# Ledger of designs, part 1: VH-VL binders against p56860

Scores and structures below are computed, not measured.

Target 1, 255 residues: p56860
Amino acid sequence: MMTAEVRTPEQGGGPLTTEPRAPRSAPGHADASAPAFGPETDPRDIIRWALAAHPDLLMPSAFNLNGVVLLDLAAQAGYRGEVVFVDTGYHFPETLATRDRLESRYPELTFVTLNAGASPDDGQTPPDLYASDPDACCAARKVDPLQRYLKEQGPSALLNARSRDQASTRADIPFVEEGGARRRVNPLAHWTREQLEAYAAEHDLPVNPLYFDGFLSIGCWPCTRAVKPGEDARAGRWAGKGKTECGLWQGENKL
Structure headers, positions and changes below count from the first letter of each chain, unless a header shows other numbers; Kabat numbers aren't used for antibody chains.
F, E and O stand for the ipSAE by ESMFold2-Fast, ESMFold2 and OpenDDE, each averaged over both directions (binder to target, target to binder). V2 = 0.75 x the mean of E and O + 0.25 x the DockQ between their complexes.
[cut] marks letters that were taken out.

## First folded at step 1 (VH-VL; framework fv_lerdelimumab)

Design l1
Fold by ESMFold2-Fast, scan of step 1:
Structure l1 (fold): chain C 255 residues (1-255), chain A 121 residues (1-121), chain B 109 residues (1-109)
Amino acid sequence: as target 1 above (255 residues)
Amino acid sequence: EVQLVESGGGVVQPGRSLRLSCAASGFTFSSYGMHWVRQAPGKGLEWVAVISYDGSNKYYADSVKGRFTISRDNSKNTLYLQMDSLRAEDTAVYYCAKDLYYDSSGPFDYWGQGTLVTVSS
Amino acid sequence: SSELTQDPAVSVALGQTVRITCQGDSLRSYYASWYQQKPGQAPVLVIYGKNNRPSGIPDRFSGSSSGNTASLTITGAQAEDEADYYCNSRDSSGNHLYVFGGGTKLTVL
């Protein structure tokens, strides 16, 4: 069975008043069209547009560098929706510590942690599923619980931290993506790793320390390794398994 | 247009075996978890078993665990339920149902018409 | 205890609003899904999650939940809504991953 844990501003740093969402600039979500965004567009402008078009916007996050930067920019742009994290049970302690620091830094946001896995003690799910079958582990511990939550909540759009600089499979992602179950918004599509690092440093953002220890692309242990000099940043994930994207972003698995 | 068509039901004696099939069309079968749900005559719905999209994970209701085996053939878009050691209490219409989610629990967004299994002497 | 409890029968006048309820401890943690079943037919999913309708389900069907209770509301009931309605939830507290309510027979007068 899968569970959800909701951390409200009352749990994450003391009681705060709920801030209202930005008012809609146009009537209805069906009437909103994406404006022309370009290489010089401030991500906050993209986020503000997304909030106006989709007041039910949700932000899934794995709390990697991109996710942390997006969270800060979104908070500045007036995002007060849910930040949804899937606890696979195999995260590095540093990743969970980064989540805890973010919850403390952004008490105005609601953090939802989805706890998941195949049924406990049913004898049918291997104890080391992530190591032996990353696709099945990704589906059971990440894709499935997130799919359930998103289907239950029914957001019309998601705010994602993907950038074109992350991997060849992401080189052409648009700022606003249609298709699948809902619209996806990528405010950081045009930002480089150098811009993300500079922004995080300038704003003293909580960044996973493993990122600075040669883990340029962070995932669940035990299938993640430090990236060697000159390797693609995502080579650190699914080392030796020939996979660079989780099932979350494959065809009909789009959320 | 999603369609699920069950077959293989019939009258069987207690202790015997029966294999049900469910032919699926109108969706990417290999991308979704599949369920078997049964309904005894004049009674309510009872969940029986689930299989993940790739067949790697299977779960059963306690009443059938060890006797029933769920399986699938993604190349044929077909779901199966092998029922061994049948009991009178297994008498029911068996429905094939598509999971809205991968690898796990419902909701069951599409159902087949059902196939009747009668376990009697 | 993983049971979901439903009243066995409820009636509504044509064009009026009816609320069918489902109670159980699993509903504190999970949303109920609702299925409509007409005699001799397979069940049809009408509501899932917080308040989601599958494509083709009329907007007169809605769902709500509070504490250990989930409700299916039909606003402006039609003759074709006469059916058995089952609630369903995820529940790991028992020996089943899924539990169904006993069903509620809706009569449209």
Scores: ipSAE 0.000, ipTM 0.399, lowest interface PAE 15.6, mean pLDDT 74

Design l10
Fold by ESMFold2-Fast, scan of step 1:
Structure l10 (fold): chain C 255 residues (1-255), chain A 120 residues (1-120), chain B 109 residues (1-109)
Amino acid sequence: as target 1 above (255 residues)
Amino acid sequence: EVQLVESGGGVVQPGRSLRLSCAASGFTFSNYGMHWVRQAPGKGLEWVAVISYDGSNKYYADSVKGRFTISRDNSKNTLYLQMDSLRAEDTAVYYCARDLGIAVAGTDYWGQGTLVTVSS
Amino acid sequence: SSELTQDPAVSVALGQTVRITCQGDSLRSYYASWYQQKPGQAPVLVIYGKNNRPSGIPDRFSGSSSGNTASLTITGAQAEDEADYYCNSRDSSGNHLYVFGGGTKLTVL
């Protein structure tokens, strides 16, 4: 069974709670429409619009480069909602350390870590999920815990760090995405890897040190490798498994 | 029948190197992460290192980081631990163990272990 | 291994129930696995995750987890259960991936 660890601004850096967070009392502004955003739109303007349209906005993050940049821009734009991270049990130590540095740097934000922690309920010998069935492993450890939490919290929209240059499957993502259970906002849709790197450096953001060791996309340690020169940024993910996206962003699993 | 058989242990002088091997059989070796765990005489278990199914990711305990290198050869169903700059405190039985293959800490099959003694 | 704390020894009478505990902050995030080790032998996984038994492990072994504590319970202890028991979990601090408890020596009788 999944549990949540919550750090809030009022606790002064005290210990994380292991209890699930209370459900939201009201949804956001369902009728608000997006203005015309374009290639030159400051992400902070998109975030400010999203906050005004959706006061119950939540920000899922894997604390990758995009996530770290979005977090800083969101905090600067007045975001004070939850930053939701799913701990699959297989993250690199560097990823967890990056999360800890971000929690320290942004004490004004509430950080929620969802612990996957699920063993087979029927007591059977564990399957070889990561090697033989990465889709089932992704659903059980990442997608299902996040979807369950989002159903409980009921936000009317999510603030996501996706950008068009991360993968071929992301090339056409809009700034504001409709359909499914809730609206999705992608303030960094048009930002390039170069812009993200420049912003992170200029603002001394805590980034995952694995990015300096040849990792362009960071997932769980069993399935991630450093990319070769000229490879797609996500080529190191699920290497040899014929997969570049977790079910998080596919079909009915779009969050 | 899943089997893991360690070899390569022995007596070695401080500052020298030793390479351990773990021969795997009875399962698809290339589908599993693999661990090295050690136990000093009369002491508890200490996790040493882990390697992903394809050898691309490796992690080490702080006590061995920079001195030990974990590797694997999936074509030979064999796991390795290269131990450099050996110290007296590295004296232990070294076990090879198979990762559970799920997002829960644990190892389901262990070898019999091979003894490494670092002494002058 | 100092991150997961176990009592060094515990005793139980034949046929009675014993509970071995493991404590540490990482247990708030990750379930513990439990290993039995008899003198001169390799460790044997007896419980993984919250309360799952590998094939061949007697049903008298069970696990539980609450907060920062994980427990291994042996209901109706047998003479052959006399052994060292170790808990193991993922390290939540990021200093290393995995950590073992210091071990608990179980004496039956």
Scores: ipSAE 0.013, ipTM 0.599, lowest interface PAE 8.0, mean pLDDT 79

Design l11
Fold by ESMFold2-Fast, scan of step 1:
Structure l11 (fold): chain C 255 residues (1-255), chain A 123 residues (1-123), chain B 109 residues (1-109)
Amino acid sequence: as target 1 above (255 residues)
Amino acid sequence: EVQLVESGGGVVQPGRSLRLSCAASGFTFSSYGMHWVRQAPGKGLEWVAVISYDGSNKYYADSVKGRFTISRDNSKNTLYLQMDSLRAEDTAVYYCAKDSYDSSGYYYPFDYWGQGTLVTVSS
Amino acid sequence: SSELTQDPAVSVALGQTVRITCQGDSLRSYYASWYQQKPGQAPVLVIYGQNNRPSGIPDRFSGSSSGNTASLTITGAQAEDEADYYCNSRDSSGNHLYVFGGGTKLTVL
């Protein structure tokens, strides 16, 4: 069994162990169509639309630069749903410290930490997973805990921090993606890394310190290196493996 | 049977260098992260450094950062710790240890330890 | 910086139950692992992931955690359990990736 540790606004700081919750009922999201968003659209307007169309909206975050910026914009736009973080057991200490700073800065939000280490032994995960099979490592420690949680909670849409500027595979992502189990909303699709950095600096947001040491996209420490000049921001993830996305965003299993 | 055997310890003067080795057997060395942990005489355990399975990621305790370098040679099943600019406070038994994860994918470090090698930094 | 605090010493009578505790902010995010060290020997993992025992570790060893506190319990202590016990967790606030508690010397009377 996967465990969820939740910090709610009413209970103060720190992760809290939660009991399993009843599955969410499917909302009436079929009534809302996406407006024509463009290059000048304020991300907050996209978020406000998403909240109106999908009151059950959830925001998964790894607390990288994009995630931190999105979280601040979402809070300003009235987002009060869950911020879902998967603790893979392999995060850098700097990533967990960034999460803690965000929990303290946004007491109005509910932070849910999914602990991969509490998943039951399914007999399917072989030893040496993170070394021999990075895709299986991603699935077991991040994708699977998140997918189990999303299946149980049943949100009709997710608020994602992806931007077109992050990687060639993301160059054409729309503001609102259809298909799979739920809608995916990308309010930052049109923002550049320069805009994200400027926003974070202007608002004194807690950015992972490793970002300034060349870790432009931060994942598990065994699989993340600093990027070289001219590389995609996600080039440091699964370095040498030819991978920039985990199974989270692939095929019919898209979240 | 998992075995880790440290070597290279000895008496060395302050400011000098020393290289420790850890020979691994009984498991697929190239599939696991490796750690160095030290223990000063009569004191507790102190984590020193870690290296990922492929050598691409390395992290160090603040007390050794800039002076120690962790490395590995997967073809020889051997872990190394290059210790430069040694200080009296580096005097300790140095253990190598492997990380692991269980069948549910839960990561945990230090599942097996070597017997240690003593490094004494004195004039 | 994150640290793990343990009492330096504890005693237990043969056959009785003893609990060794570990406190620190990192335990809110990570389960503790516990290591037994006998004089002149390398540490041995006795508990990981809150309450999992590696092969060969007797079932009298168990772990628990709540909030910022982790505990190692030895039910029915034996003479061979006399050792130093260290908790370990990930350091979420410092430059150390892993942090050990100061150790607890268990004396079996």
Scores: ipSAE 0.000, ipTM 0.435, lowest interface PAE 14.6, mean pLDDT 76

Design l2
Fold by ESMFold2-Fast, scan of step 1:
Structure l2 (fold): chain C 255 residues (1-255), chain A 118 residues (1-118), chain B 109 residues (1-109)
Amino acid sequence: as target 1 above (255 residues)
Amino acid sequence: EVQLVESGGGVVQPGRSLRLSCAASGFTFSSYGMHWVRQAPGKGLEWVAVISYDGSNKYYADSVKGRFTISRDNSKNTLYLQMDSLRAEDTAVYYCARESGSYYFDYWGQGTLVTVSS
Amino acid sequence: SSELTQDPAVSVALGQTVRITCQGDSLRSYYASWYQQKPGQAPVLVIYGKNNRPSGIPDRFSGSSSGNTASLTITGAQAEDEADYYCNSRDSSGNHLYVFGGGTKLTVL
């Protein structure tokens, strides 16, 4: 059984509670029309619209640079929903430390850590997948735990931290994506890495220290390396495997 | 069948260096994270270091950080441990171990003894 | 980083059941793996995850986990089970990513 570590506002930033999560039903605002967003739109306005259209909105986060910036903007815009992190068991120590700093900085938010990925060898998940099949490893340790949680919670939309300049596969993402199991909202679609870095510095946000050591995109330690000069930011993810995206954003697995 | 064979152990004086090797066979070496684990005479197991499948990420036990360097050569199916500034407390049998994708060690070598003494 | 605590020794009569325990905060997030080591030999994986046995490990070996405690149970202990048993788990913080218990010497009477 999947369990979650939860830090809620009423706990005042105290120790996490580890327990199974009860599902929530979607309220039925899934098909509200999106306004015309453009290159000058404040991400907070996109988030405010998303909250009004989808009161059950959830925010999955890997606490990368984009995720940290989105979290701060979302809190400012009035987001008080869940921030959902999947502990795959392979995160860099720096990533887990960043999560802890964010939980302390945003006591008004509920942080959920899904521990199914931290216990994949409980007899339910095949071992050795990152070695023989990186796609299956991503599915078992990250995609499957998140998909199960989202199915249980039933949000009508997700708030995602993707931006168009992160990778060639993301160059054309819209602010609001339809289709699949639920709507996806990308408030940072139009922001550049330079804007994200400037924002994080200006607001003294806790940023993963690995970004200063040449890691432009951070995943699990077995599959992530620092990028070479001139490489795409995500070139350090799945290096040598011919893979550019985990199953979250590909075809039938789109969340 | 999966085999891991360590070599390079021996007697070495404090402050000197030694390089251990682990020759892997029977599996796709380049697909697996690899570990070094040691055991002092009459004592328990102590994790030393890990290296990712492609060699890009490395982590070390606090007791060896700054002195030991883990590396690998996937073209030769070989794992290495460069041990610098050796101390008496580094005396141990050093095991090479393969990581399953879920942080357990499914195959171990027979070990190679390193003795640090004058 | 977290510590894993094991009793240093335990005894069991031939054919009886013995339980070896491992305790530590990391076990709340990660399952323990268990290794058998006989004198002069390399460790052998006997249990991983909640209760999985590698091929070739007898079915008398089983694992369990609850809270911060993991247990290795040998049901119907045999003479060849006499060995040192180590638990191992991943630590979730810092650069010291893996931790072993101190080991338990099992004597079969």
Scores: ipSAE 0.000, ipTM 0.468, lowest interface PAE 13.6, mean pLDDT 77

Design l3
Fold by ESMFold2-Fast, scan of step 1:
Structure l3 (fold): chain C 255 residues (1-255), chain A 119 residues (1-119), chain B 109 residues (1-109)
Amino acid sequence: as target 1 above (255 residues)
Amino acid sequence: EVQLVESGGGVVQPGRSLRLSCAASGFTFSSYGMHWVRQAPGKGLEWVAVISWDGSNKYYADSVKGRFTISRDNSKNTLYLQMDSLRAEDTAVYYCAKDWGYSYGLDYWGQGTLVTVSS
Amino acid sequence: SSELTQDPAVSVALGQTVRITCQGDSLRSYYASWYQQKPGQAPVLVIYGKNNRPSGIPDRFSGSSSGNTASLTITGAQAEDEADYYCNSRDSSGNHLYVFGGGTKLTVL
């Protein structure tokens, strides 16, 4: 079975715990139509609405710049749900260090690491899949573990850190996405990279050091490079493969 | 049959440069990360550097960072280690090794090439 | 910074079981790989991942991992197993990506 390590607030910020989680008995019981959100809307207001409409809200995070900013804003808005991270076995050391700093800074939140202690050899996924088939690698190492967890937990909505400024493929993302098994809420859809950087600096947030070395979008080590001046932020992901999005965000049945 | 053959070792004076090569055959070189690992005479193994399958990501041990540069030419199935500002403590047998993945291991090693930095 | 610690030497009688240990914080997150090295030869991978043997490695070699400790076990040691053994894992310190243990010299008595 899938392993998970969980750090809970009731532990007083103590060590990680490992325990399989029982699925939720039902999706959220309350629902509400999204208000008219616009360019002046405070992301915290979007988060507060999402939490009220979806008390079972979960936040997947890869702890990129957007993710650390969202985490801070969510904590301020009263979010006390899970922050879900998938250990692919291929993370940069800087990404794991950033996760550890965030866990220490937000003891009020529950951090869940799926596939804790992951190895490239899980007995099923070829170790060179990242080079030969990045879509299959993404599905096996990240998308499938996350989808399995979300099916087990059954949240009625996800809180995502995507912004329109990240890439051409994300230019038109709405604040609230419908479709599939659950809603996806993008409180930072309207924020620019400059606004995210300014917010992180002002609040002394732990930012992945690789951003200062030209990595505008950070994924697994074998599939990520620094971007060239003028490239989309995600141009460094799956370089040479023609891929800019993980399968998590593809098609009508998005997570 | 997988083969890794290192070359370029020799005797060199402190402060000078040397370039090592590793010729790979018997596998799809462009699909795998590659490592350099060294071993000083009578000492243990020390990891030196790694390069991703496409050459876009490189990491170095602190002892060589800023002095050594790892590179690869996938069209020639060849891995390189450019060693600048050599020190006596860089004296070692340098091994080229193929990566299965971060926790998966280094499944094939070359025979090594000796670098002697005299002082 | 993350280190992998091994005892420098261990002995085992012919036909008996020996366990070589490797300790470090990175082993909480990553599996150790194990390498055998005989004098004048390149290292040979004997265990990768948690407990996988490359083709050609005898079944007397096995690996295990618990917490911050990884172990290589040789059940029914043979004279040819006399060698230096190194553990290797990912370095969680952020300064270098991979780290080797200091090595354990196994003597088969």
Scores: ipSAE 0.000, ipTM 0.463, lowest interface PAE 13.0, mean pLDDT 77

Design l5
Fold by ESMFold2-Fast, scan of step 1:
Order: structure tokens, then C-alpha cells, then sequence
Structure l5 (fold): chain C 255 residues (1-255), chain A 120 residues (1-120), chain B 109 residues (1-109)
């Protein structure tokens, strides 16, 4: 059984409680054609459309800048589904503190933390995995827990915080992405880093302090480094490994 | 045999600097994160700092942040701790320890420690 | 810091079973590792994860974890088990990456 820490609106600001996560049963489902979205479309309008088309919508988040901005916009648009975070056991403490600040700021939302380190499957993972095989570590601690949870919950669509300016592999992502196990909605596809930073500042959003220490893209601490002026924003992740993304968006890993 | 050997400890005056070294042998040093842990006389263990396997990420306890710098040289299988602006409360035996890595938290190989005494 | 809480001392009679506990919020998400330290010696890892023993650690040492509590159990305590025992885990507070418990001194009577 999947074990998760869950904070619901009824629990307020108290400590998280770890409990077995039951699969959703017979989720609500509605399909609708995407309207014409463009460079002037308010992300909140895209989110409202997604909620109407997919009442079972879920929002995975790593609580990076994009994720924090999307969360605020989604809350304003009426999103009340789950915000799903994977605790890989290798997050910076600043990332976990950012999650805690977000849970306090959005008491109306349900936050689900998937605990890779506390999983019932922990005894089967080799202890040297992150040092000897960063790809296998990413799969075991991030991709696999999220994929298991999504299979159990069965959402027809996901709200993702991806934007076109983050990496070359994201340059042409659409607002609504088809194929694979479920629809993916990218309300921030057309937003730039400058727009995200301005929005976060204007709304006084909790932002991971590591962005101010030269970390333009934040991942697990073994693979993240501060970027030099002029480097690609995602260059700080997967230092020395030639990667711009974990396998989350490749082939069958389209999540 | 898998070993970690610390060196560089000694008696220093407050406000001075000291650099500790930890020589690793018997395992692939460049594949593992490394920790510094200290223990004041008659007290418990206190985690000090960690460095990732490739040296790109470093994290520190609040009590030493801004004063201590962890680093490594994978070509020499050596871990370092540069200690600046030393204070009396930094007096302790300093251990280097190898991260278990992967799924579990913990440190599976420890050095014998090196004593740092900060006194006037 | 007292992020992980241990009783400072515990006693056990030779050949009997003793349980040393470690409590803290981070243990809801992360397994504890346990260290034995004898006077004048470096710490030795005895248990990591829920119940994994490094090579060379006697099978009388076992671990368990439930909720915010982790436990080290010594079944059939021997004289050489007299030592200080420390738990360690990931710190979820945002200020430290790792944290040790205050330690438990085990006396074998």
C-alpha cells in the first residue's frame, strides 16, 4: 500500500499525519474540446476550462518557481483537488520549508506528500543507488512513486507547471497535450521566467530561497548546482550527466 | 579494508582557522556523499556538514554556516573541512563519515576522529 | 538540538531484552539509523533503514519503526553491548539536513 502524509483543510496548520492512501473509486469524468488558447490567454482561464473538462484533475508539484505560481493561479481559479509532492529523501531543506509555507498559505487545498523514504517497498531498493546510478535513483525516488500514485488515483488529466522557456525539450509544448495515459494541461506554457518572477513578487508568494543563491533550476541535492551567468536555467540540474529532464516526460513516462 | 583517516586537529585560539582532512581508501570515494560529524567532550553527536559525490552540492548545520567550508578532491580521495572564525563551542572530536547513499539515511563508515580544541 | 528525542539512560540485565526509542516528527517520513559508541571509540552503525544490519553486526540487534517512533531492540543483551546509542535521521524542519538524537547510555547489569 502507498503511504502518504496528507494535510486537509479540516486539519489546519497542525503537523502532517502519515496514513495509507486508498485508491479513488469511480472518479468523475468529463471531456471537452480545448478552446483556442493564445499568447494573451490568462492561465486562470485555461485552468477553469481544465476543471470543467476534467473534474478529477490533479496537480503534481515540485514547489519550484513555476509550481508555486501555478498553485496560486489554480487556487484563484477554483482548484480544490490534490497537490501532489514526491519527497525523494534528497530534497534541500529549503524545498521542504517552502512546501510547509505553501500548506499554511493555502489551507483550502489538500496537500499530499508521497514519502519515498517511508514506502513499504524501501527494503528492496539498493542503498548505493543515487551515487552509482542517478537515473535509477530518479526513477525509484521520484518517477516510480508518482506513477504508482497516479495509477491508483486514475485522473483523466494533470495540471503541470511547465513553460516553453525552461528547456529546449519544452520549446513547443502545447497548452493541452494529448497521448499517453492521460491529458496534460500546461497553463504556464506561454509564460517567461520574468513573468513568473514578477507574479511571485507582486503576490508575495513563498519562493525557494535557493533561487537567490544562484540556483535557477532546483532538483535533488546530489544533482543540483548553482548556475553561472549566461548558463541555461536547467543546467544546474544533472550536473555532469548531460540531462535537462528526469525521465518523467519521455515516452511512456508522459505524466 | 575500507578506511577513513582524519588529520589536522589541534589546539587553536578563538578567531583563528584550522583545516581538517579525511583520507579515504578501500572504496570508490567519488561515488559517495561525505559527512562531517562532531562531538564535544562529554556530549552527544552533532551533524556538521555534507557534500555530494561530485562536490557540486554542500549543506551545513546552522551553527557553522558561513564559518565552515566542506570540500573534496576526488582525484586524491580526500575530504576537507575549512574552519574559520573558530569559537569555544567548536571544541569537539571531528569525525568524517561516508553516506550510505541511495534509499536509506545514515553513515556506514566512520574515521577515528581528530580533536579540535579552541581555547585561549 | 532536540529534534530527535531519546531517554538519556536505560539499564538491562545480562541476557534480557532492552528497547531503546527515538521520537521525532521526521521519523514519519524517514527511517532512523542507529549507532553504538563505546568510550574512546568512533561510532559504529548497527542498524539502518527499518531493520537492516551491516555486515558483522550480531543478529541480536534489530530495528522497528512506527509513526513518529523508531526503536532499537537488543535481544539477549551481552556485557559488550554496554555503550551509548544514537539515532540519526533526515531533518524535515528545513534548518538541517541530518539530525542525531541526544543519545541513550545503556548499562548492562
Amino acid sequence: as target 1 above (255 residues)
Amino acid sequence: EVQLVESGGGVVQPGRSLRLSCAASGFTFSSYGMHWVRQAPGKGLEWVAVISYDGSNKYYADSVKGRFTISRDNSKNTLYLQMDSLRAEDTAVYYCAKDISGWYEGMDVWGQGTLVTVSS
Amino acid sequence: SSELTQDPAVSVALGQTVRITCQGDSLRSYYASWYQQKPGQAPVLVIYGENNRPSGIPDRFSGSSSGNTASLTITGAQAEDEADYYCNSRDSSGNHLYVFGGGTKLTVL
Scores: ipSAE 0.005, ipTM 0.467, lowest interface PAE 11.4, mean pLDDT 76

Design l6
Fold by ESMFold2-Fast, scan of step 1:
Structure l6 (fold): chain C 255 residues (1-255), chain A 119 residues (1-119), chain B 109 residues (1-109)
Amino acid sequence: as target 1 above (255 residues)
Amino acid sequence: EVQLVESGGGVVQPGRSLRLSCAASGFTFSSYGMHWVRQAPGKGLEWVAVISYDGSNKYYADSVKGRFTISRDNSKNTLYLQMDSLRAEDTAVYYCAKGGEQWLVPDYWGQGTLVTVSS
Amino acid sequence: SSELTQDPAVSVALGQTVRITCQGDSLRSYYASWYQQKPGQAPVLVIYGKNNRPSGIPDRFSGSSSGNTASLTITGAQAEDEADYYCNSRDSSGNHLYVFGGGTKLTVL
């Protein structure tokens, strides 16, 4: 069973371990249509629209550069919902340290860490899938826990930190994606890596230190390497296994 | 069947170097992370180092960081531990272990090789 | 680096239940795995991922966790269970990724 560690605005220090999160009910704006945003739109305006249209908005984050920048902009725009992180058990220690620094810096936000959890109640340990089937490993350790939490919580939309500048597979992402059970909002779709780096530096944001060592896209440590000169930013993910996107953003498994 | 066979242990003087090897068989070596774990005579287990499946990521215990280097040769199904600047407190049986199910915990272990650092 | 604390010794009468405990802050975030080691032998994984048993491990071995504490329970201890038991968990402080407890010597009376 999936369990969550929760850091609330009223509690300092390290993470708290709680029972599985109960579903929430929140007023929605079911009739709100997606507006036309453009290359000059301030991400905070997109976030403010998303909050007005979807008061039950949730923000999944892996705390990469994009996620850290989005978190700061969202806090400024009045976001006070949950920041949801999936602890796959395979994260770099630098990633977990970055999470801890962010929890301390944004005490006004609720941070939820989802543990990968046990296999189904029949008591068998999940097989070692990272070696033989990295797609199945990603599904079991990251995609499935997040999708289960989202089904339980039932948000009408998600706030995501994806940008078009991250990879060829992301070049055409819109500001607002429709389909499935919920909308996905990408306030940083139009920001470049240079803009993200400048913003983080200007605001002294806690960026994962691996980013400065060539890890431009950071996943689980067994399957991530630094990129080589001229490589796509996500080329370091699942190197040698023919994979560049987690199932989270592909096909019918999209959030 | 999974088999791990350590070699390269022996008696060595303080300040010198020694390289340990671990020959693996019975599983697809190139797909799994690997660990080194040590145990001083009469003492408990101490995790030493881990290496990812392709050798791109390596992590070390604080006690050996900067002195030990973990590496692997997937073409030979062999794991290595290069131990430099050896100290008396590095005296231990060194175990090679396969990273396994759930968070790469050591699941299958070799029989170990003894390293004695003495004057 | 965080630390995992175990009592150095515990005794149990043949056929009775014993609980071996491991304590540390990392256990709030990560499950413990448990290893059995008999004199002169390599460690053997007996529990992983909180309460999963590898093939060949008797069902009298079980694991549990609550807060900062993990426990290995042996229900109906047998003579062959006499050994040292080590807990292990992930520690994400710096480069020190994994940590073992100090070990508990189990004596079966």
Scores: ipSAE 0.007, ipTM 0.561, lowest interface PAE 9.1, mean pLDDT 79

